# Miniprotein binders against Protein EXORDIUM-like 6 (EXL6), part 20

Target 1, 305 residues: Protein EXORDIUM-like 6 (EXL6), of Arabidopsis thaliana (Mouse-ear cress) (q9m8t8)
Amino acid sequence: REPPSQIPNGTLDLSLLWYGQFTPTQKERVHDFIESLNFDAKEGLDPKVSAWWKVVESYQERFEVKDIYRQKKSNRTVAPRIKVKVVRSYVDEKMKYGKELTMGNGEKLVETAIGNMSKVVPVVLLSAQVRAHGVGFCDGTCQHNALAKIKGQKEPRRYIMVSNPEVECPGECAWPFHTADKGPRGMTYQPASGEVGADALVIQLATGLADLATNPDLTKSLFKSETTPYNDDVKKNHESSSMYIVDPATKCTRVFGSGAFPGFTGRIRVDPITGGAFNSHGINHLKFLIPSIWDPKTKSCWTPM
Short names: E, the ipSAE of ESMFold2; O, the ipSAE of OpenDDE; V2, 0.75 times the mean of E and O plus 0.25 times the DockQ between their complexes.

## First folded at step 10 (miniprotein)

Design z6 (from y1 with M20L L53M; at its last look DockQ between E and O 0.88; V2 from the best seeds 0.77)
Fold by OpenDDE base, look of step 10:
Structure z6 (fold): chain B 305 residues (1-305), chain A 97 residues (1-97)
Amino acid sequence: as target 1 above (305 residues)
Amino acid sequence: SPEELKLEELKEEIYFLEILIKYLEELVREAEELGDPELIKFAERALEFLEKMIKELEEALKELKKGDPEVEEAKEKLEELKKRIEELRKKLEELKE
């Protein structure tokens, strides 16, 4: 079968597990943000969350699409789109495994998020009540994407886990909505949502999603079609030679705009009415502050602003 | 209109600039009092950013319709902020001596 002329669009079906108590604002902000990823409105204020997501999508073009197109001698590379949808939302307000999570419990949460769905990306959100140090948070990061071995499945499943840092480590993970623990005091801003935890959570989620979506393993899963000659051998060689970096959003932690330096967000905007800091627009003109993404070509953090 | 949207964007940026300038003014005062070289360095970096940003904003405003009251207001605000930046630069230079 002739290789497809273009990489088919992928879909990330997210299964959300809300572990702990979340405010309506927190839940709404997460949902609004996710919906904003594929909201390609031509009209409205720039920059857009969707434009940010397009940069994330472009990573697929850099590494995988080239190989496909090289095979077809096509000079036109069209980056595949990654549609993101929430297909399940489960709430555990009782926190079945307690407030203090262990790595083992974390894995169980991932299992819970997956449930019986074989094609979903589990997203585990930990509330501010959760002590997430046991799962590796509050040590520089409050999110990660990783692989979990799921009972009964042969292949590990990629998951995203994020924590609301507003209580446990706001100085590490809630900047610039909270004073940073390290480095220059810098400026602090109000969250656009009005809740530090909500906007901080979105930053973590955005980081996790970007890192996950740019991961080569995901590409394999998203674009695995019967027709795509994924020559496994070619991929191995390109991984070694490609300017690909793992977790490009994590690499650009605390960079929110151009000109950023320690203690300074870079060029962002502030809503004159709310005082909220943002660098992108989502659905319904919602304002978001989202992380930068490492650009291996320019060797710099790409920012919406 | 696209122009109106652009102006709105610029207004948001101008506001950010103002917030940053206010912060720097406080920081410079603190630096003057404490003589902290790290604060001075930080202020210098931030000031350089501001100076660049203000130029960009000035150019962007020039592309908008002349005579629009809102545009003119934005220009006036920017001029005010420019003056404040210049004063900050002067103070920082004095601190380096």
Scores: ipSAE 0.723, ipTM 0.892, lowest interface PAE 0.7, mean pLDDT 89
Fold by ESMFold2, look of step 10:
Structure z6 (fold): chain B 305 residues (1-305), chain A 97 residues (1-97)
Amino acid sequence: as target 1 above (305 residues)
Amino acid sequence: SPEELKLEELKEEIYFLEILIKYLEELVREAEELGDPELIKFAERALEFLEKMIKELEEALKELKKGDPEVEEAKEKLEELKKRIEELRKKLEELKE
């Protein structure tokens, strides 16, 4: 059968679990960033957070994805849109599992974020009070996009986990808002929100969302269809995914603009009134610093600026 | 106005450039004191970026209305920064083998 010329639009439903104590700025910043992903106003300043998200959306039609589905060259003209919505926000300020997490307790937090909802992406946000090293943070990893086995379910569930790094590992996971622990310490900047933790969480969440949304298995979930857009029998032979790129935002860690190199963000902007560093605009004239995204066609990072 | 928005954008990029120049001036002083070749290599890459970016900003300002006082002020600021970049280049070349 002939492949469709257009992939239908989808929705990415997020269930947020706020584990520990967060400032109002941290909560507002994360919500404002999420809302900015689909805020495609023609008015306002460029570059836009929504334009960055459109690059993420475009990976669903890239040659690497089509090769996974064993399809010839596609005649598609427009990438599908992914609407990102927060459908639940739960707060556990008392920290049911304490401040020092283990892998097992981390999985319980993912279960809590899922709750009774069958079609959500759980997003676990760990506050600065939480020691997250035991669940794999601060050892070369600043955010998770992973699978968890959930008790009572036979299929594993995809999740995102982020951790405010301003206490445990700011030098590894909060640059450029904090001096780096290793390598060229490089120039640092002020966070546009005024809080290191708030803007670091946005970078981590942006990275996790981009990596998650480019996952080929997620394409099937987003479109709620009887068949995949390209031919669902390709799924059975995932060895043909040799050109699929994994974690394209993580691959561009610490790249924020064109011309970046270790210790240097690349081309960004600084607000002369507040001193805040940014490379994109969202809702309400808010300014965000967000990561770059690996472009497998050019074999380089696509940068917001 | 599209021209007013473009000028505002350029001012934010000029400010980024000025902050980076100030950082690099401090880095070159540190490299001279410590004799650290890794700092010299970092400074070289950063200076190459600055030299390229200032040319792009000069061209962008050229496309705006001549005689506009705010545009001329931005051009004067950029010329000041260009001179600081040139002095940094001289200092860095003296530090290299």
Scores: ipSAE 0.755, ipTM 0.907, lowest interface PAE 0.8, mean pLDDT 81
ESMFold2 (binder alone), look of step 10: mean pLDDT 86; pTM 0.839

## First folded at step 11 (miniprotein)

Design w1 (at its last look DockQ between E and O 0.17; V2 from the best seeds 0.00; counts 0 for: pae E 4.9 > 1.5, pTM E .586 < .8, other shape alone 9.882 > 2.5, SAP 74.416 > 70, placed apart)
Fold by ESMFold2, look of step 11:
Structure w1 (fold): chain B 305 residues (1-305), chain A 120 residues (1-120)
Amino acid sequence: as target 1 above (305 residues)
Amino acid sequence: SPEELKAEELKEEIYFLEIMIKYLAELVREAKELGDPELIKFAERALEFLAKLIKELEEALKKGDPEAKEILDRMAEAVRQLLEILDRAKEMGDTELIEQARRVLEEFARKIDELRERLE
């Protein structure tokens, strides 16, 4: 009898660019959330942010990844771990390209976040001062997980862009911390951090990271090494499947717990001392409200609670 | 202790029911703005009764299980009454909004049944 085969563990190195002015709470909240992704200590409270991240990691069990590592048809494959860490932060408080970004200037910000680092995921965070409509926000979109063409590089680079929505479109992108613009208005809740923008940024970043980490285009960057096999031929052909599901966290927009539907978050908790809404715990017993992730096995949103 | 864990588990489930009731009250308030005031008034009275029953259930958990089961039975009856009210409101008003409220009530009823099974 043979032990389970293992898909190799990977890393996700983030380079953050803070464009505009952010409060200390906003910066700390984002960093604490990122650190919480791999915090799986026994003393941690359930539901855990790390348990949510394990659902994201399990996407590497999909057929195309199994084929790359010659694990197809095996139900004994063990999902990899993906370690997420911030390797660099850039700050542009003066907003080199102004408060109203264009698509072109958005791509220049991605280039800045990359710098000379060949294996990072750039994450551009836009402050509340930025009018992000010109980059595609506030028109059905609250975060980007997208490709950018970078000067001097043959292959495009995957990036995440998030925007603090508390000024421009809080009813679209900061619900449930603000009354919804469309549909049932529902109940509003207080952000666990005390700042609408800080906790909205966490929701957006969590969505973008989950969508990015589950995207097969990133598989080579996450897992390739000299000591593990990697079959590039399967990657070029993975798009032939008509049942391919992309952006599984975006698929579950506004679902925060079991039983959710428009205007209702689903099952969540409210901290009786702070009044803050949450559905997960991270480092230092911090409480976060994070989105759900589409689970193709159940054809439903996997919820933290 | 095991008894404290069971009580904590039941309190979390009751808290979830309270959240569902608060959401349902907001949904019905929106229907009130555009629908038949008498049907909405009935639904609001039923929701106020459900909120009172939840408080009694919390108090009963400190005293024992038999009182909690009786309160759950009254909550199940209130759900049946809400479904009847919403069916009538569907005949007169915004069918999409009312159907959303009906789905919430169906989840509420399933949760009540699960809670009653755990107390047995």
Scores: ipSAE 0.158, ipTM 0.582, lowest interface PAE 4.9, mean pLDDT 78
Fold by OpenDDE base, look of step 11:
Formats: sequence, C-alpha cells, structure tokens
Structure w1 (fold): chain B 305 residues (1-305), chain A 120 residues (1-120)
Amino acid sequence: as target 1 above (305 residues)
Amino acid sequence: SPEELKAEELKEEIYFLEIMIKYLAELVREAKELGDPELIKFAERALEFLAKLIKELEEALKKGDPEAKEILDRMAEAVRQLLEILDRAKEMGDTELIEQARRVLEEFARKIDELRERLE
C-alpha cells in the first residue's frame, strides 16, 4: 500500500492520576493549560500556548513527515496536529502507597492511571505532600516521561510523571517562582496563578508533554501502523541524525524567553496587577509561563518571546 | 480595544523591567559584599539585555508619547553608565565603583517608575 501522502492528525488522550491532595487552583491550572494547547483563537494576545504546541507538533514533520515527503518529492510539508484531551481523571487523595514513593510504587501509579484503557497516555501528578526522591525527582528534574511495562500488555506504555515541587524542592524545580538552590539565586517572580505549586506544576507538565510528543515513538502510538509509513529503519536513521534530540524541552530547562542565561529567565512579561510572570496566553486570556523547546535546526532554544 | 491592549502590554513590559532592575540591584549588593566577580558578570549580561529591551520599548513608544521617549533615552544612558562602572569595578575589584553602580541602578528604577506613572 502506498504510504499516505500526509500524516493524519493525532490525538493524545490523557488519563490523569492525581496522587495526593491538590488545591482547586492547581487542578484548574493544569486543566486550563491542557485545554490551551489546541486553543487556536484568531483573536487574542500573543504569544499563545497553542503556538508553543505547534512547535512541538513540528517535530513530527522534522523526523517522520520529512522522510515521507522526501520520498514523494512533495514540497508541501504539513505538520500533523496533535490534539490533546483529558479523557480520564482519577484522584487518590488517600495516597494508597503512602507519601514516600518507590520506583515500584511509581509503576503501580502508572498502572492505575491506565486502568483498562489501552490507548491513553497516563499522566501521574504527585502532590506537594509526596516525597518523590524515590522516583528520581528533586535531582535535577521534577518530571519525566518514560516507558513502563504494564501487566497484561505486550508493549510498554509511555507515561508522564510530574511532581509539585513547592515543598520538597522548590529551589530546584520551582524557579523562577522560588530562589534557585544552585548557581545564581536568580530573578524571581510571582506565579501568574497566585500559587507557586500550580505554576511550577504546569512547567513540569509542559516539559513532560513536549518531550513525550516529540519522541519518535509517539508516531507509532498515535497512528495506526497500517496507515503510518513508520519504518523501523527510518527510526534508526532519525536517532542517528544530528537533528534528532531527545527531550527538547528538558534540554531548555530554565529558559523561558530570549536572552536567557543562568539566573535570568529571558524576556518574559509580568502582570502589573498580580506580579505574575508569563510568556504565553491560553484559554480565556489566562497567562502561563511555559518552557522553551530546543530547535535542532537553529541549535538553540526556541522561546515564546 | 486594540489600544487598550497595547497599553496593557506596555505596562507588562515596564513592570518586567522594574523587576530586572531590582534583581540587578540585589546582584550588585551581593557582589559588593562577597567580592564575587561572577555576580558582576551576571549583572553585566542582564544590563546588556536590559539595554536591548529599552531600545525595543523606545521603538514601540516612538509612535506615542514623546515624554516617554525622553525618559527611555535617559534610562538608556543610565544603563550605559552602569555598564561602564561595572566594567571598571570588575577590572579593579573596586567596591566603591560597585556602590556607584548601585546608585545608578536606583536612579534607573526611579525613571522607570516615572515612566510607569505617565503611562497609567
């Protein structure tokens, strides 16, 4: 069968597991952010969260679509869109596995987030009450995307796990809403939401989502194998390509605007009323601070501003 | 209105600049206390970036209030002076020069406040 001329739009169906106690603001902020990813309003203020997500989507074009188009000598490259939806939300306020998570318990949380749904991307959110050192957080990062082997499933499932760092390691993962522990204390701002944990959590989630969505394995998961010209050989070639970068958002950690350097976010905006820092607009004119994304073409961090 | 949105955006940018100045002042203070040339270096970078932002803001305001432009010009000059002072201080390890730089930053902050008041 002739490979399709275009990669169809994909959908990321997220299953959220809220582990621990979250404030209404934290929950709302996460939902609002996710909804903002595909909110392409013609009217509104720039920069937009959706524009940021378009950059994430463009990775599919760079790695998968480009090869398809090269084969078909088509000059028109249309990047597939990735629609993100929350399809399930589960709350474990009692913290079944306790406050101190082990790697093993972390995997169980992923299983819980998946439940009986075969096509969802599990997102495990850990509250500020959770000690997440056991799952590898507060050692440089407070988020990761990874593959987990799920009982009863033949193929491993990709998941995102994020932690609210506001209590456990704010100096490591809550900058610029908290002074940094390492290096320069850095310029600090108020969170746009009014809660450090909420905005810090969004940064972590945004990083995780971007890293997940730019992973070549996503194409295989998002699109039916029968319709996607996904060749394992192509994947190998992409991995060896100088343009292939794993976790482009993680690579641009602590870069939020142009001109960033250690201790300085780069060009961002601050709401004079709330003192909240932001670099993008979402739904209902909500203001967000989101991470930059590595651009392999320019070999620099792309910033919203 | 589009005009109102632009005005709001300008306020947001100005406020960002205010925060930057505060941060710079803190860096200068810390550098003075610790004698840390790296902090001075960071301050220099920040000032350079600030200078760029001021220029951009000036361009944006060219179409608007002439008084705002004048204030921005004065701010730009203050930044230049500060950079020179910091450069000298870095080379000489002179805490007095750092203090002078701090004073200039304070003046810069006042100018920003004035600009903000005029734009309100």
Scores: ipSAE 0.291, ipTM 0.677, lowest interface PAE 1.3, mean pLDDT 83
ESMFold2 (binder alone), look of step 11: mean pLDDT 70; pTM 0.666

Design w2 (from w1 with A25E A51E A76K L83K A109E; at its last look DockQ between E and O 0.15; V2 from the best seeds 0.00; counts 0 for: pae E 9.3 > 1.5, pTM E .421 < .8, other shape alone 10.137 > 2.5, unsure alone 60.982 < 70, placed apart)
Fold by ESMFold2, look of step 11:
Structure w2 (fold): chain B 305 residues (1-305), chain A 120 residues (1-120)
Amino acid sequence: as target 1 above (305 residues)
Amino acid sequence: SPEELKAEELKEEIYFLEIMIKYLEELVREAKELGDPELIKFAERALEFLEKLIKELEEALKKGDPEAKEILDRMKEAVRQLKEILDRAKEMGDTELIEQARRVLEEFERKIDELRERLE
């Protein structure tokens, strides 16, 4: 029997663990951003968060994905959709492991977010109360898309970890909503949500999701079908795709619009009523500032504006 | 027929240039803290030129394309002169501050060229 004529659509099921205390605005902002990824209505203002997500989805037309599904070589392959859903949300306001996390306790949080679910991506969100240096934040790193060894499982699990930076390292990880620690200072902007931490978390989560969804290890599991043979041997006998770039959103850190350079966001907009900075539109007319994504064909960051 | 430069698109480029002016104002502030009077005068002169050219571009937009193109040519000349002043200041001052100003000026030049292409 012939394989499907196009790459199947996928679902990215997230299990959120909220570690520490978060404001209602912070929680709502994250959920609204995630829902905006799936918002494909013709109505509403451009550029859209969903258009940005379509750039991430287009990476599924790379050699590795086409070879897995044995797609015909064609310039007219229809790009798949990846629906992003929150399937579980846990809140640990008491902070079982305290405010100063270690790598080991960070992995335990990932295990908690997984629970017994075999096909979720755990997302651990650390509140501003948490000193996240022990897990690798605030020393050149503002979000994680990484692997964790999980007790009782042979394969490591991919996870996302984000940390509200508004207390510990706002000048490194909340720019442009806070003055930069290094480089040209430029100007700061107000967060569209009214909270530095809420909009910084969205930038971190968007970066982690884009890096995760473009990762070839996860890409294969997102699109595998029980009824379609997978060509697992191509990955084992093939160098990394010449077009694959590790963590393409992280590669565009601090780039938010065309013309960006150190200390300058590039072209973005400011809402004339609220004063909030943004480069994209989501559900309910909400405005978001989201990162750019490295485009290996142009050797530059693809920007929402 | 070549595509016309849309008034709304030109307003967006003017907004970008205003952001760059604010960036230059911060560089002037940093130069004053370093106490290099020649770098300070250089940055103040750069700001004066760019502010005048942006104001003239806004007025020319109300009148038509030929005047906007002339203003863009003047902006390119001002950027060229500012780069020459920066090169001379390198022999006297803080290399980090000068390099930051140079990067800002290179971005101005690219945006000026982009606007010029849209007007032609």
Scores: ipSAE 0.011, ipTM 0.260, lowest interface PAE 9.3, mean pLDDT 73
Fold by OpenDDE base, look of step 11:
Structure w2 (fold): chain B 305 residues (1-305), chain A 120 residues (1-120)
Amino acid sequence: as target 1 above (305 residues)
Amino acid sequence: SPEELKAEELKEEIYFLEIMIKYLEELVREAKELGDPELIKFAERALEFLEKLIKELEEALKKGDPEAKEILDRMKEAVRQLKEILDRAKEMGDTELIEQARRVLEEFERKIDELRERLE
């Protein structure tokens, strides 16, 4: 069968697990952000969250295009799009496993988020009430994407876990909406949403999503149909290529705009009315502050601004 | 309207400049208190960035009020003075010079306020 002329668009179906109590603003902000990823309105203000997501999508091209280029002499490689949708939302306000999470409990949360759905990406969101140190947070990061072994499944499932750092470690994970614990305290900004926890959570989620979506393993899962002979051997060689960086958003932590340096976000915008800091626009002209993404070609953090 | 959009963008830029000034003030304060030359270095970098922003603002105001341009020129001069003071402070380790730099920043802030008022 002739290889498909176009790389099919991928879909990331997210299953959200809200662990703990979240404010309406926090929930809304997360949903709005996710919806903004694929919102390509021509009439919208720049820079756009969707443009940021296109950069994330471009990482897939780097891996697949080599294979596609080998197959088709056509010079125009169109990067596959990744459509992101929330397909499930589960709330555990009672916190079944308590406020202090262990790694084991974290895995159980991932299982809960997956439920009976075989193709979803579980996203576990931990509220500010949760102590997430036990799952590896508040040690320089408040998000991670990883593989979890799920009971009854042969293959591990990739998941995102993010924490609202507002209470537990705002100085580590809520900058620039909170003073940083390490390095220059720098200037603090107002969150565009009005809630530190909401905007900080979005930063963490954005980082996690970007890192997940740029992971080669995900690319395999998204685009490998049983019928496309993607030679697994070629992909292994590409992982070793200097062009691939693991967790490109994490690598650009605390970089939000051009000219960033320790204690300074870089060029960002501030809403003169609300004082809210942002560097991108989402749906309905919502303003977001999102992380930069490492560009292996330029060896620099790509910023929306 | 395109004009309204430009005006809004200008306001955002001005506001950002104000934030930058506040940042610089904090850095200067911290540098003074801690005697940390690295903070001074960061302040210098911030100043460089501020200069870039001023340039962008100037471009935005090319069609604007001549008085606004004059204010921008004064702002540029203030930045220059601040840079010079910080350089000297770094070299000499003189906390008094750092304080002077702070005063210059305050003046810079005043100029931004004036600019804002002109654009409102």
Scores: ipSAE 0.025, ipTM 0.522, lowest interface PAE 3.1, mean pLDDT 81
ESMFold2 (binder alone), look of step 11: mean pLDDT 61; pTM 0.468

Design z10 (from y1 with E8Y E9Q; at its last look DockQ between E and O 0.85; V2 from the best seeds 0.79)
Fold by ESMFold2, look of step 11:
Structure z10 (fold): chain B 305 residues (1-305), chain A 97 residues (1-97)
Amino acid sequence: as target 1 above (305 residues)
Amino acid sequence: SPEELKLYQLKEEIYFLEIMIKYLEELVREAEELGDPELIKFAERALEFLEKLIKELEEALKELKKGDPEVEEAKEKLEELKKRIEELRKKLEELKE
């Protein structure tokens, strides 16, 4: 069949595994943030979380989605949209593998989040009760966006893992909602949700989703559909045909607004009533502080403000 | 209205500016007590940002309706903060020898 005249929108289906005990605020904050990625209604307040997500979506232009569908080149390019959906939530409050995770246990949690679903991205969320050092957290790393080899599967699976840092490493992974434990003395602010852990989880998840969705390994899964033909041979070499930016949100760690420097978030807003710091709006006018994303066209971190 | 929303969001930025000034006033006090060059360098970068931001906020307020009491109140608040920034600049220059 001939390529379509217009590139279809993609989807990013998430399977969440909540490992350990989370507060209602933490669960609601994460779900509200995810829903806000798709919220582009006119009544929404600017800056929007969805405008931030559009920067992520624009990376698909760089992976030459047009060539995947064999379309004519254009003087101007239009990035397709990526709808983010939670298609499964699994809760393990009893913590099957205990509070002290190992690399092996971490991989088993990813397998659990996948279940029998072949086209999801597993997202493992570790509660504050979990000591996640054994799986690589709190030593320069506040979220994972990685590949795991799954027993019995031909292809490795992309996953996101985040860990509520409010107990184990708040000084490394909860800034600016907690004083940093290394580097220059920095300014801190109150979380808009009222909970350090809830808003830190959002920053980690936002970073992981942005890094994941900009990775060319996911282009096929994002845009291949049953009703639209797809040229599988093009995907295996698309990294060699365009410049790949490695983990563009992680590259902008601790940058939240224009003018940021070590110890300073950059330009953001603070709600005079609640005291909560934010740089974007989501559904129901909720206020979020979300990280920046490297923009290769400007060679700088793109910020909401 | 659109203009009311713009003023509300400017107030959120003015509050951010006030919080940053309060933090920097404490930081400069610490730098004076300790003589810490790294605190002085941080304060200089932060103060330079504040000086640029206050100019942008002044310009944005000028675009709003003349004579609106709430707009004039915001302008008065910004003038108060401007004086605090000027005092911080003076103190910081004294610390830099």
Scores: ipSAE 0.802, ipTM 0.924, lowest interface PAE 0.6, mean pLDDT 84
Fold by OpenDDE base, look of step 11:
Structure z10 (fold): chain B 305 residues (1-305), chain A 97 residues (1-97)
Amino acid sequence: as target 1 above (305 residues)
Amino acid sequence: SPEELKLYQLKEEIYFLEIMIKYLEELVREAEELGDPELIKFAERALEFLEKLIKELEEALKELKKGDPEVEEAKEKLEELKKRIEELRKKLEELKE
């Protein structure tokens, strides 16, 4: 197959399932963040959420894109863009499966999020009232990027599940907006949105999205064109490369700026008016605190600041 | 203006610095009271970071228009914070003795 003249851009179509009660601020914050990923305004304040997302996109350049260009005998490497869109949103305020989720129920939520859509990425958001320990949260993490076996489908589906830790385990997953339970108490800040749960949820979502988007399995889904030269053999070779790491955002958990160490976020900014901590700007100059991403080239966490 | 935006961002960083210094001051007090070597170590590491940051911010402010009241105010604030950092350094050194 002849390589395409242009590297095709990928699209992540997200199907959101809101499980439980969410505040308007929480919902808005999530939507605003997602919209900020592809908001490449030339004008604006730095750092940008979109710049952060470009780092995520660059993972494809390092592996898949390189191979595509190699096939064309071109030394130029251009990273494909990953457009992220919310294509569906479901709300279950009544919590059909109750407040205490089991792994089995978690999978059902993923199924619900998928519905009849074969190409969507399901994102399950659990409200603060949900007890998510049963699905593996509040034990060092409050987000999953994983594969779920879906009834009636032969292939497992990749999903993101995130939990609002505000009530259940703020000390584990809401830092730096809450004191940490383990290690140094650390510095604490106000959330830029004004709600701990909203900003904590965004951190989890950002982590999950970055980890999902950098996963090699996603390449197959991103390149929808039958003409895209995707060589499975190349994938195998790259997986063995030191240049690839699984879950690069998770690897940089609790690193928000340069100079970070346990109990310290690193270099970030604080709004002197609101007291909100942030390290990036999204749409309409909204301020976000987003996680760092592992850079396999430098073997360090890339930080917005 | 680009300069105004830069100043605004610097103010955000200065405020971050201030919050961090306040936090460290509390930690140092706790360390003095408890004699916890881990707290001291943490404080030292944080202080080193702050010392580096303050220098960068000072340099950044020097690039802005001289005589601007807001710039001067920011410089004054940094000087105040610098003094607080120096005091923290002194206290930490005393704790190590």
Scores: ipSAE 0.745, ipTM 0.906, lowest interface PAE 0.6, mean pLDDT 89
ESMFold2 (binder alone), look of step 11: mean pLDDT 86; pTM 0.841
ESMFold2, look of step 12: ipSAE 0.799; ipTM 0.923
ESMFold2 (binder alone), look of step 12: mean pLDDT 86; pTM 0.842
OpenDDE base, look of step 12: ipSAE 0.742; ipTM 0.905

